# Miniprotein binders against q9bqp7: the designs that were tried, part 8

Target 1, 240 residues: q9bqp7
Amino acid sequence: VPQNWFPIFNPERSDKPNASDPSVPLKIPLQRNVIPSVTRVLQQTMTKQQVFLLERWKQRMILELGEDGFKEYTSNVFLQGKRFHEALESILSPQETLKERDENLLKSGYIESVQHILKDVSGVRALESAVQHETLNYIGLLDCVAEYQGKLCVIDWKTSEKPKPFIQSTFDNPLQVVAYMGAMNHDTNYSFQVQCGLIVVAYKDGSPAHPHFMDAELCSQYWTKWLLRLEEYTEKKKNQ
Short names: E, the ipSAE of ESMFold2; O, the ipSAE of OpenDDE; V2, 0.75 times the mean of E and O plus 0.25 times the DockQ between their complexes.

## First folded at step 24 (miniprotein)

Design T7c (at its last look DockQ between E and O 0.02; V2 from the best seeds 0.00; counts 0 for: pae O 10.8 > 1.5, SAP 73.519 > 70, placed apart)
Fold by OpenDDE base, look of step 24:
Structure T7c (fold): chain B 240 residues (1-240), chain A 93 residues (1-93)
Amino acid sequence: as target 1 above (240 residues)
Amino acid sequence: SIEIKVEVRKDGETFKYEYKVDSPMQLWIVLMRLMRYIRKEGAEKIEIRIEADSPEEAEFFALILIQVFEELGYEDIKIEFDGKRIEVTGKLE
């Protein structure tokens, strides 16, 4: 049980989007500060088991691809991931803000993979927007806040070459999502509240992406885990 | 072995650290220590050079470093690749 419990949901905020919310998605820049990011907290609080699994994966990949092949692989994965996020931002942004769409960005297996998800995405509220939890003192950059199948979600887009049909296969991604939710729900820059999360795993070969929907209950469960990770991080920082 | 060279610039002084690590775990420990140091002391510029065992490993490390630098609040992040060598530089504007 977390020692410093804080709610994921803000009782002072309405779940109903204000009708006065601008039609343009919010894009709050990430401010440079000493405040730890969600990703930093998660990385620094990885279990020995998680680190071992990642190392084992790396060694296996190096064995399979060679060292040079693995490097190229990781570079390509990063580049593809970046391009995918850029393409999604372009797709989800209002047409008027669309800079010259590099049509080449839209020609990817990952974009093909998420088409069936995108059809259920509407009411985009934020894209590549910074969130800060003032009380718990962490920040993050969320990919998207939008309605998925009529439910307002923090959406996190992931690329994978391997199928991840189960949310458990997404490692700490659920923690990242709820961390963003909790931060947004308590960030004064946002007037609305999010109660759901969505992790979308897109595939390079264009096979249908796996949506991992997180309802309010599941989000609350992962929120508890997030708080524990944050406390561990804080304790490690005090002892250092 | 993975060679890590870290250059930290703060208040006009340059601090250099060299590490040889035999595993990603050790690399991670070094990075965590570095992150802790930077959070505590701050740095105007961080330069991390990694000589990886493979170009793929270099890229993997580059990805990790980018994320680390972003989390540290560096907006100007430069990544250079030369085969197995990676150089990631973060600067505060």
Scores: ipSAE 0.005, ipTM 0.211, lowest interface PAE 10.8, mean pLDDT 83
Fold by ESMFold2, look of step 24:
Order: C-alpha cells, then sequence, then structure tokens
Structure T7c (fold): chain B 240 residues (1-240), chain A 93 residues (1-93)
C-alpha cells in the first residue's frame, strides 16, 4: 500500500467518447522536462535480483560478442522496436498515403504478426502522444489510444523474439500502460479518459501476436503497483 | 527439453513435483499452475530447480522465476547457477 495513494481515473471526465470517429488523432509533442519519464522510473526501481540478472546477462554477452558486437546487437534491437512503432503510427494515421512505405511495411514480420489485432482496432484518438501527470509529476509517450473490440484502450505495442502468452510474461509492461493511462486521465491536453489497456506482443517471425487485455479492475490493481514504484523512485532521488 | 523440480514446504511437510517440458510455453503453463496452487496454500518456502538447454536459457528462466516469487510475495529470494542449471529459493521473512 503506497503512502500517497492517488486515483487512476478522473471522475470529472467522461469515460465515453463521442460515437463518431475522430478526424485526426492527437499527437502531443514530448517536452523535455526535469520530471521523470515512466520508463526512467521503472528502470531505476528494478529489484536487486533483476539488476543482478541483467548485469550477468550483459557481461556474458560482451564476453561472447565483444564490446563492439554487443553495442551493435543492442542498437539493432532498439532499431527494430523503433521501426515497428513508426510503421504502426503510419498505418493507423488517416493522413498516410505513401505507397513505397506501405510495401516495406508488408515485408515486416512484426507487422504481419499484428494484422489480426489491427482488424479489431478502430476510432484512433491518439498516436505517439505525450502525457503528463500534473499532480504526481511524471511524463510519458504513449503509443496509441483506440478502440479494441469496442473498448477504448491505451494500447502498447511490443516486439519480442520469445513467446509471451500471459500478461505476467510481459514483466513491467502493465505498469507502463497504467502509468500512461493515469497521466492521460489527468492531463489537460486531453478532454476524455480511458479505463482499459491493451498490450500487444508482436513476433519477428510473423507468428500471431498475443493481445493482453486489461479491464478497469486489472488496471486499478497494476496502478497500485505503479504508485509503489513511483514512490520508491521519489525516495531514491531525495537521497541524491 | 526443460527439466523442472519443485519443492514446497508447508507446516513442516515437503511436497515434491517434477515436470519435463519441451518449450518455454509449456514452462509458463507449469509456472502459472504452480502460482495458483501456492496462492491458495501459502507455502513458507519454495525451491525450484530448472535444467535448461543452455546457460543463456537458464538466465532467462531465472528472470521469470524471480517475477513469479515476487508476485507471490516472497522477499527472501536466492538464486544459484551451475552451468545450465538454476535453483531459485523463496522464503517468507
Amino acid sequence: as target 1 above (240 residues)
Amino acid sequence: SIEIKVEVRKDGETFKYEYKVDSPMQLWIVLMRLMRYIRKEGAEKIEIRIEADSPEEAEFFALILIQVFEELGYEDIKIEFDGKRIEVTGKLE
């Protein structure tokens, strides 16, 4: 139980968007502030066991690949994720009409992997859009807000080369989703709120992506865990 | 293949389970079943030993096990490696 509990939902906002699809999704620019990002908070509050395992893995990879080889490997993994998010933003944007980019997108295993999910996505309200929680003082960049099977969700897209069939297999990703959700629901740049989340894990070989739907109750449970991580982060920064 | 040995201590008694699975998917199914069992019974100590197919795979499984023990509420978690073998032990206080 966090010391400074704060609600994830905003009772002064509608949880029902209008019935019409928006004409242009929101894309709030990310502003570089001194306040921490969601990913920074999560990275700085890993357990000592997780840090130990990460360092062990890193040193073994450096021993196997060399320091330059490891740097190239991690850079390539990051590039794959970046390309995937860029492709999805282009696909989901109503203003995108580039045929050459469309052909390159059809070649991607990750994009092939999510095709069955994209059929159920509509009413895109935001793409690659910044969120800020004004009270709790954190910022993030959410991937997508759209309806999935009729429910308005914060949608997070992930790439993976390993199967992640259960929400537990996505580690801290549910915390990312609820942190973005809570920030959006209390950000003056947004006039609506979202009560559901969706994590979509896409695979390099084109295998069907695993969707992990989060209803409001599950989001509230993970929100409590997010608040504990944020509290831990704040305490660590007071001692620095 | 992946060999899994589980020991659960509850009220001075030891319960042992063994599994052999052919994929990480099957490993997740076994671990999810174990989590449901432990949430219901409230064991004081759990020890899981896994023989992976490689040392790299063992490290990945250790990360999974740490997450499982943390979600179950264990705070005293120990990890031991021996090549492609891992042992993770969780105790209450």
Scores: ipSAE 0.273, ipTM 0.700, lowest interface PAE 3.7, mean pLDDT 83
ESMFold2 (binder alone), look of step 24: mean pLDDT 76; pTM 0.727

## First folded at step 26 (miniprotein)

Design T7d (at its last look DockQ between E and O 0.10; V2 from the best seeds 0.00; counts 0 for: pae O 9.2 > 1.5, placed apart)
Fold by ESMFold2, look of step 26:
Structure T7d (fold): chain B 240 residues (1-240), chain A 93 residues (1-93)
Amino acid sequence: as target 1 above (240 residues)
Amino acid sequence: SIEIKVEVRKDGETFKYEYKVDSPMELWRVLMRLMRYIRKEGAEKIEIRIEAKSPEEAEYFAFILIQLFEELGYEDIRIEFDGKRIEVTGKEE
């Protein structure tokens, strides 16, 4: 029920990269600007029930760990995610020397967790690359664009200490994926588009990661929800 | 084990279900079956009570239930905690 619907796919753009395109994955730098990021939009449009639960969780953690202990905990969680993403970029990059120098990045349960997924990933087109939706005015930093089991996908890598066996268990991650997809499909830095998404949830203990594939129809359904969140964010911005 | 009690009210009738599962994975499977049922049939009110293994696990289950109820379209959602126990109620407006 968005007021200003906009298509996720660009009909004038191919979903297959040209063979003459550069073989090195794209890595568009993220530029500072006042345009909101996907993650900012999602964080600022959480429901009142979600905000209540997060505040409850935060207060319990502070009671258990103290404020400094809580800051250390959240810093460590962020570091684990950062290391995971760095390792994946190294593994998927054609520059093998980074992979060899950073062997400690490969020593984690999260990397073990995704090994069976990585066997099905090929044709990497972009890694840790900025996207901007020029019409809807939002930005993001996507993790990866590559083929998964023969389908070109925007791939989002997530670490989790809790099982996420269904796409519903990934909460707002599908919105994040389709927001990146829509931005990429309308970003002049990219000559192709992507119609599928993949969320890969990796586990600290090395248990097999859960892939959540999103075909074009499912992406369109989540795109509608993303547009509603973006509209809500814009309305809140107007009142400030 | 994790104990789950579900009450669904539809067209003046009340349906009650009870489950005992040993893992959060099994909990997800139960909830996804329930979600499919409710999406197909509709319900005026859904009440889910879970006794988790710990208060932290109850918080996690609350996040799950809120996500699912919001996806089903419920706007009147009540959350109550009691130690390891969580109760979430969704009503049509």
Scores: ipSAE 0.528, ipTM 0.832, lowest interface PAE 1.7, mean pLDDT 85
Fold by OpenDDE base, look of step 26:
Structure T7d (fold): chain B 240 residues (1-240), chain A 93 residues (1-93)
Amino acid sequence: as target 1 above (240 residues)
Amino acid sequence: SIEIKVEVRKDGETFKYEYKVDSPMELWRVLMRLMRYIRKEGAEKIEIRIEAKSPEEAEYFAFILIQLFEELGYEDIRIEFDGKRIEVTGKEE
């Protein structure tokens, strides 16, 4: 049980979108400050086993590709991920705000992969928007807040070269999603609340993406795990 | 190579397919095409047999197949595992 328990949901916020919700998705800039990001917390609190597995994977890849080849590979993976997010932002943005769509960004296997998910996405509230938890003192940049199949979700888009049919196969992504949810629900820059999460795993070859829906109950379970990771991070920083 | 044998029973007829793929990603692509077909056309029974490169890979594929059959709405799902060989069967109750 977390020592510093805090609710994921804000009872003072209505789940009903106010009629005054802007037609334009929110895009709050990330402020660079001393506050740790969700990603940093998760990276610094990986188990020894997780670190070991990651290092083994890295060493195998270096053996196969060489050091320079591995650097190039990682750079390409990062670039592909970035382009995918940019393309999604462009697709999900209102047409009136669409700068000249780089048609080249839309020609990817990852975009093809998510087409069936995008059909069920509506009511976009935020895109690439910063969240800050005022009390727990962490920040993050969420990919998307939108309705998926009529339920308002924090949506996290992931790219993979391997099938990830189970939410457990998404590593710490569920923790990231609930961290963003909890922060958004308590960030004064947002007037609404989210109760669901969605992890979408897009595939490079255009195979149908896997949607991993997280209901309020599952989000609450992962929230507890997130709080434990945050406490561990805080303790490690005090000892440094 | 990864060998895949698929048997689909629909309307009392049995259709058999055989695939050879070089990677788990190619296997996934084959499975996604198959699952798209089954979702559209329906099937009373699906049987998928895979000869994997390792027991760990076979176990991984078994979990994928179980999940896919659950997503298709099959309630009777059976799995047989023997080293590198897996067989997963989904049936409509």
Scores: ipSAE 0.007, ipTM 0.255, lowest interface PAE 9.2, mean pLDDT 85
ESMFold2 (binder alone), look of step 26: mean pLDDT 79; pTM 0.775

Design T7e (at its last look DockQ between E and O 0.02; V2 from the best seeds 0.00; counts 0 for: pae O 15.9 > 1.5, placed apart)
Fold by ESMFold2, look of step 26:
Structure T7e (fold): chain B 240 residues (1-240), chain A 93 residues (1-93)
Amino acid sequence: as target 1 above (240 residues)
Amino acid sequence: SIEIKVEVRKDGETFKYEYKVDSPMELWMVLMRLMRYIRKEGAEKIEIRIEAKSPEEAEYFAWILIQIFEELGYEDIRIEFDGKRIEVTGKEE
């Protein structure tokens, strides 16, 4: 168990959005900060075995493609993910105009992959919105807060070239979701909280996306693991 | 096909299992079943050997295996590659 335990849920906050809140999804801007992001914490606290496999993969890719080819490959993968997130924000945002919508952005296998999931998504409350945990000192940019099959969730959208049929297949993504959840639940920019999570893995060929639902109990279990990763990160930075 | 050989050491005894699957999705199914069993019963040591179709696929299987072993709580995890073959061993600390 972590030394500096902190609760993921806020008992003083409703799990339902305030009826007086605007119906337009929140989009809190991310400011450049000296405090770490969720993704940096996770990247800097990978296990020795994960680092070994990553370095092995990098060396093999560089051998196969050359250094320039490897840079191009990784840039392309990153761009595909970025475009996917932009498309989803556009689809879920009620304030988009037709002139601002890129039709090529909306035409991809990844978007086709998630169509059956999107039919179960409603009540969008936040899109591409910053969260900050002032007590634990970390920041993030969550993808979406919306209802999935009637449950209000922090939703994280992922692209993948490999099948991810189980939540274990998503590696650190559950930690990312609960970190965003914990930050949002204790961020004064938000008047409500969320107790469930959803990871949606989309596939390039349009195959049906895999949803990974996380109820409150499962979120609490991953929250403990997130706190350990944050604690490990803090110890490493103290020694730099 | 993908051949999976599992060796589990528990209470001083060794148990061996073999599986044959045709896809990475089926590999996930087998490994998740194994993980649930080990989480319930415990094991001093687990060794899993897989023959992949390529070195790239072997690396992918290694990622799967270390995820499983980390979820089970093993800290002493050893990875060995031999071309298209991958062997991952997890031991109690």
Scores: ipSAE 0.607, ipTM 0.866, lowest interface PAE 1.3, mean pLDDT 86
Fold by OpenDDE base, look of step 26:
Structure T7e (fold): chain B 240 residues (1-240), chain A 93 residues (1-93)
Amino acid sequence: as target 1 above (240 residues)
Amino acid sequence: SIEIKVEVRKDGETFKYEYKVDSPMELWMVLMRLMRYIRKEGAEKIEIRIEAKSPEEAEYFAWILIQIFEELGYEDIRIEFDGKRIEVTGKEE
């Protein structure tokens, strides 16, 4: 049980857009500071089992590809992910960023994979925007805040080469989403709150992406788990 | 204003706390501080009463209180709603 409980939702905020909300999605820059990112917290608080599985995977990949091949593979995966997020930002941004939509960015299996999800996405409020939880002392960069099927969500886009049909298969991604939700809901840079999360797993081969919707109840459950991870991180840092 | 009344039973004595807060955030802070204190000191029974401004706010406060009581290891958590009034009672094992 978390010792430092804090609510995920802010009762002082409304989910309803204020009529004064700008039509342009928010893009708050991430400030480099001593505050840990959500990603850092999650990475440093992985279970022994998770670490073992990742190490085993890494060793297997090195055996198959070689050390140089594995480095190249990792670099390519990272680049593909980056390009996918850039493409999505371009698609979801109402401003035709005058940068010539590199038509090549739009021609990916990942973009094809998410097309059916994008049809249900509207009312984009934020893209690649920083969130900070001042009280709990963590920061993050969220991918998207938008309406999915009429519900305002923090949307996290993931790339995968393997099917992830269940939310449990997304590992710590649900924790990441709720961490962003909780931070945003209490970040003074935002006038609204979110009550839902959405993890979208896009596939390289263009097969239909899997949407993992998180309602308010499920978000609350994962929020408790996130708080525990954050406490663990804090304790580890005190002991270093 | 949000009115909070807390009754704590310890060692056969009853302690009463009353708070008035101006926002849900202050309500949270007060409750968290109080519950941390109570957890350290120990309590046989805790009863919290809150007057909410709306049924929706009341539901939210009830949820928060349930979470806090569960975290503290209280059993037999009872929640009573009377319009905008919330009463939460928990007993420590």
Scores: ipSAE 0.000, ipTM 0.147, lowest interface PAE 15.9, mean pLDDT 85
ESMFold2 (binder alone), look of step 26: mean pLDDT 76; pTM 0.733

## First folded at step 27 (miniprotein)

Design T7f (at its last look DockQ between E and O 0.02; V2 from the best seeds 0.00; counts 0 for: pae O 7.5 > 1.5, SAP 71.888 > 70, placed apart)
Fold by ESMFold2, look of step 27:
Structure T7f (fold): chain B 240 residues (1-240), chain A 93 residues (1-93)
Amino acid sequence: as target 1 above (240 residues)
Amino acid sequence: SIEIKVEIRKDGETFKYEYKVDSPWELWMVLMRLMYYIEKEGAEKIEIRIEAKSPEEAEYFAWILIQIFEELGYEDIRIEFDGKRIEVTGKEE
């Protein structure tokens, strides 16, 4: 049980767009801060089992590719993910013309993979936008806030070389989504809030992506786990 | 095929189940039913052994099983690998 529990939702905010909502998605710039990012907190609080599985995977890859080959592989995977997010931001931006987009950026298996999901996405409110929880002292960069099948969601886009039809198989990603949600709901740069989450796993080969919807109840359950991870991180940092 | 052996300890009794499935999605369905059972009935110890189609697939299933066992609230979780076979054990504390 977290010792310093804080609510994920802000009762002074509506999850409904008001009449003055802008038509251009928000993009709050991420600024370097002394406070930790969501991903740093999660990395620093991995369980022994998670660390073991990651290390086993790394050793197998190094055995097959060599150390330099492994570095190249991981760099290329990171670049593919970055290009995927850039393409999605371009596609979801309502004010970009097609002629201003990099056509090679739009040609990937990952983009093909998410096409059926994008049909259900509308009302984009934020893209690649910073969030900060000043009270709990963490920051993040969320991928997207938009409606999915009529529900306003924090949407997180993930790339995978393998089909993953399970929400539990996304490891710490539910914690990442709720951490962004809680920060956004208490960030003065935002006038609205979100009660739902969506994790979309896209596949390199273009196979249909898997959406994993998180309603408010599920988000609240994972929020409690996020607070425990944040407490663990804070305590660990005191000893450094 | 993917072969699954489950051993559940509860109330001093041991229950054993075996499954054979052809896809990771069918495996997920088996695991979801197991989660429902454990949430309803409780269990002091669960052992799951999977023989995957490859060692890489076995490592992928270990990632899934660890997340599932952590969601169920097991803190004493052990993982053993042998080629394309894995064994994951969760105990109540």
Scores: ipSAE 0.013, ipTM 0.474, lowest interface PAE 7.2, mean pLDDT 80
Fold by OpenDDE base, look of step 27:
Structure T7f (fold): chain B 240 residues (1-240), chain A 93 residues (1-93)
Amino acid sequence: as target 1 above (240 residues)
Amino acid sequence: SIEIKVEIRKDGETFKYEYKVDSPWELWMVLMRLMYYIEKEGAEKIEIRIEAKSPEEAEYFAWILIQIFEELGYEDIRIEFDGKRIEVTGKEE
């Protein structure tokens, strides 16, 4: 049980978006402070087992691809991921942003992969927007806040070459999502709250993406785990 | 652990970030998110320092960083190597 309990949901905020919500998605810039990011907290609090698994994966990849091949692979994965996020932002942004859609960004297996998910996405409220939890003292940059199948979600887009059919296969992504949710729900820059999360795993080959929907209950469960990770991080920093 | 120090200069202000990661993959994920942010928000100068576990890893990271900086459109890219330590600086002209 976390020592410093804080709710994921804000009772002071209504679930119903006010009719006056701007039609344009929010894009709050990330404030560059000494405040740890969600990603930093998660990385610094990985279990020995998680580290081991990642290292073992790396070693296997190096054995298969060689050192140079692995370098190229990782570079490509990064580039593809970046382009994918850019493409999604372009797709989900209102058409009024006159920035010429680079049609080349839309021609990817990952974009093809998520098409069936995008059909169920509407009511985009935020894109690439910063969130800050003032009380718990962490920040993050969320990918998207939108309605998925009529439910307002924090959506996190992931790229993978391997199937991840189970939410457990998404590593710490559920923790990231709920961390963003909790921060957003208590960030004064936002007038609304979210109760659901969605992790979308897009595949390079264009195969249908796996949507991992997180209802309020599941979010609450992962929120507890997030709080524990945050406490661990805080303790580690005090001891340094 | 792999230590990463990032300095971003924007609008006359310098922002400093420090990361410690346990794997190159984690490093990659950090860099990916950071680069995505910089691409969107812009930065006049970016400096990334990485303390790798090995010289080979350092070379690998340097290669990745160069590609990222090139993709971001930085024309002035400086790379310095000192054993396991990599420093990459990109500046807008």
Scores: ipSAE 0.015, ipTM 0.246, lowest interface PAE 7.5, mean pLDDT 82
ESMFold2 (binder alone), look of step 27: mean pLDDT 78; pTM 0.758

Design T7g (at its last look DockQ between E and O 0.04; V2 from the best seeds 0.00; counts 0 for: pae E 14.5 > 1.5, pTM O .798 < .8, placed apart)
Fold by OpenDDE base, look of step 27:
Structure T7g (fold): chain B 240 residues (1-240), chain A 93 residues (1-93)
Amino acid sequence: as target 1 above (240 residues)
Amino acid sequence: SIEIKVEIRKDGETFKYEYKVDSPMELWMVLMRLMLYIEREGAEKIEIRIEAKSPEEAEYFAWLLIQIFEELGYEDIRIEFDGKRIEVTGKEE
């Protein structure tokens, strides 16, 4: 049980969007402060076994590809992810004129992969927007807040060259999503709250993306795990 | 690409999943996600099969899977090697 329990949902916020919700998706810039990001918390709270396994993998990849080859590989993976997110932001943003859209960004297997998901996405409220949890003292950059099949979700887009049909196959992604949800629900920059999460795994080959929907109950379960990771991080930092 | 097949038995039902990952890092992410699933949902039986590119990779994947299964509290862990194919089966006590 977390020592510093905090609710994921804000009882002071209504689940109903206020009629005054801006027609334009929010894009709050991330302020780089001394406040840890969700990603940093998750990375720094990996188990010793997890770290060991990743390091062994890294060493093996370096042996196979060389140091430069491994760097190139890593850079390519990140670049593909970045391009995919940029393309999605362009698609989901009503303000971006088609003329500024790099048509090449839209011609990706990943974009093809998510087309069937995008059909069920509406009511985009935020894109690439910073969230801050003032009480729990963490920040994050969420990909998207939108309605998926009529339910308002924090949507996290992931690229994979390989099928990830299980939400669990998304590793700490569920934790990331609920961390963003909890932060957004308590961030004064947002007038609404979210009760659901969605992880979308897009595939490079254009195969249909896997949507991993997280209802309020599942979000609450992962929220407890997130709080534990956050506490571990906080304790680790006090001891450094 | 690394092909991963997962079979989970829970409450008399069998769930089958297939993954392809492009990197060992992605493999790790898949496995960790699987671990979190099993930790939450429980499973009477888990079978993970990975196609490795080399015997050394197979050994590493086997080791990785064993660590995951042990961490999940599975005591009966079976490892099968068929060439570059690794199959790890865990039974919950």
Scores: ipSAE 0.000, ipTM 0.199, lowest interface PAE 10.8, mean pLDDT 82
Fold by ESMFold2, look of step 27:
Structure T7g (fold): chain B 240 residues (1-240), chain A 93 residues (1-93)
Amino acid sequence: as target 1 above (240 residues)
Amino acid sequence: SIEIKVEIRKDGETFKYEYKVDSPMELWMVLMRLMLYIEREGAEKIEIRIEAKSPEEAEYFAWLLIQIFEELGYEDIRIEFDGKRIEVTGKEE
């Protein structure tokens, strides 16, 4: 139980999307400031289990590839993730259709992997957009806000080389989604709110992506866990 | 201190190791090196006993050992608790 509980939803905002069709999805620029980002909070509050699993994986990879091979591998994984997000933003944004698309950006196994999910996505409201929780004082950069099968969601896109068919196998990804949701719902740059989340795990070989839908109840459960992580981060920084 | 006793059975032989560490990070490094060895060399049976600093810490270490044994491919995993002492056994099959 957090010492300073705060609701994830804002009672002063409608949970129903406005009927107005926005000309362009929102893209609020991320501004560097003194408050922590969602990813920094999560990185600085990793459990001993999370650290252990990551170090185990690192040691296995170093044994197989060598130190330089491991560094090249991790750099390539990061680059592929970046390209995947760029491709999705291009696909989902009407503004990007006015100029020549980078066809190499659109041709990847990851993009093939999500095609069946994209057919269920509509009403895009935000892409690669900054959020700030003005009361709890944290920031983030969310991937997408759109309807998925008729429900307005904060959508987070992930790449993976291993299947993740259950939400528990996605580690801190649910916390990231609810942190973005809570921030957006209490950010004066947004006039609407979102009650659902979606994590989409895409695969390099083009295998069908796994969607992990989070209804309002599940989001509330993970929100409590996020508040504990934020509280832990704050206490750690206060003592340093 | 955290005390660790490891017993490995391989090729009809039994190998025993004892470690005394002051932190969970040191315990984690011992377990990581053990896991890498077992992945390379194999073992028919592994038994790990840990005396943690508290029952809550022991429960966390038991969970961690179960994850390691499952990753190594052991199907028959047994866990026994006695306060802050745990014993985890993994067998082939």
Scores: ipSAE 0.000, ipTM 0.161, lowest interface PAE 14.5, mean pLDDT 78
ESMFold2 (binder alone), look of step 27: mean pLDDT 78; pTM 0.766

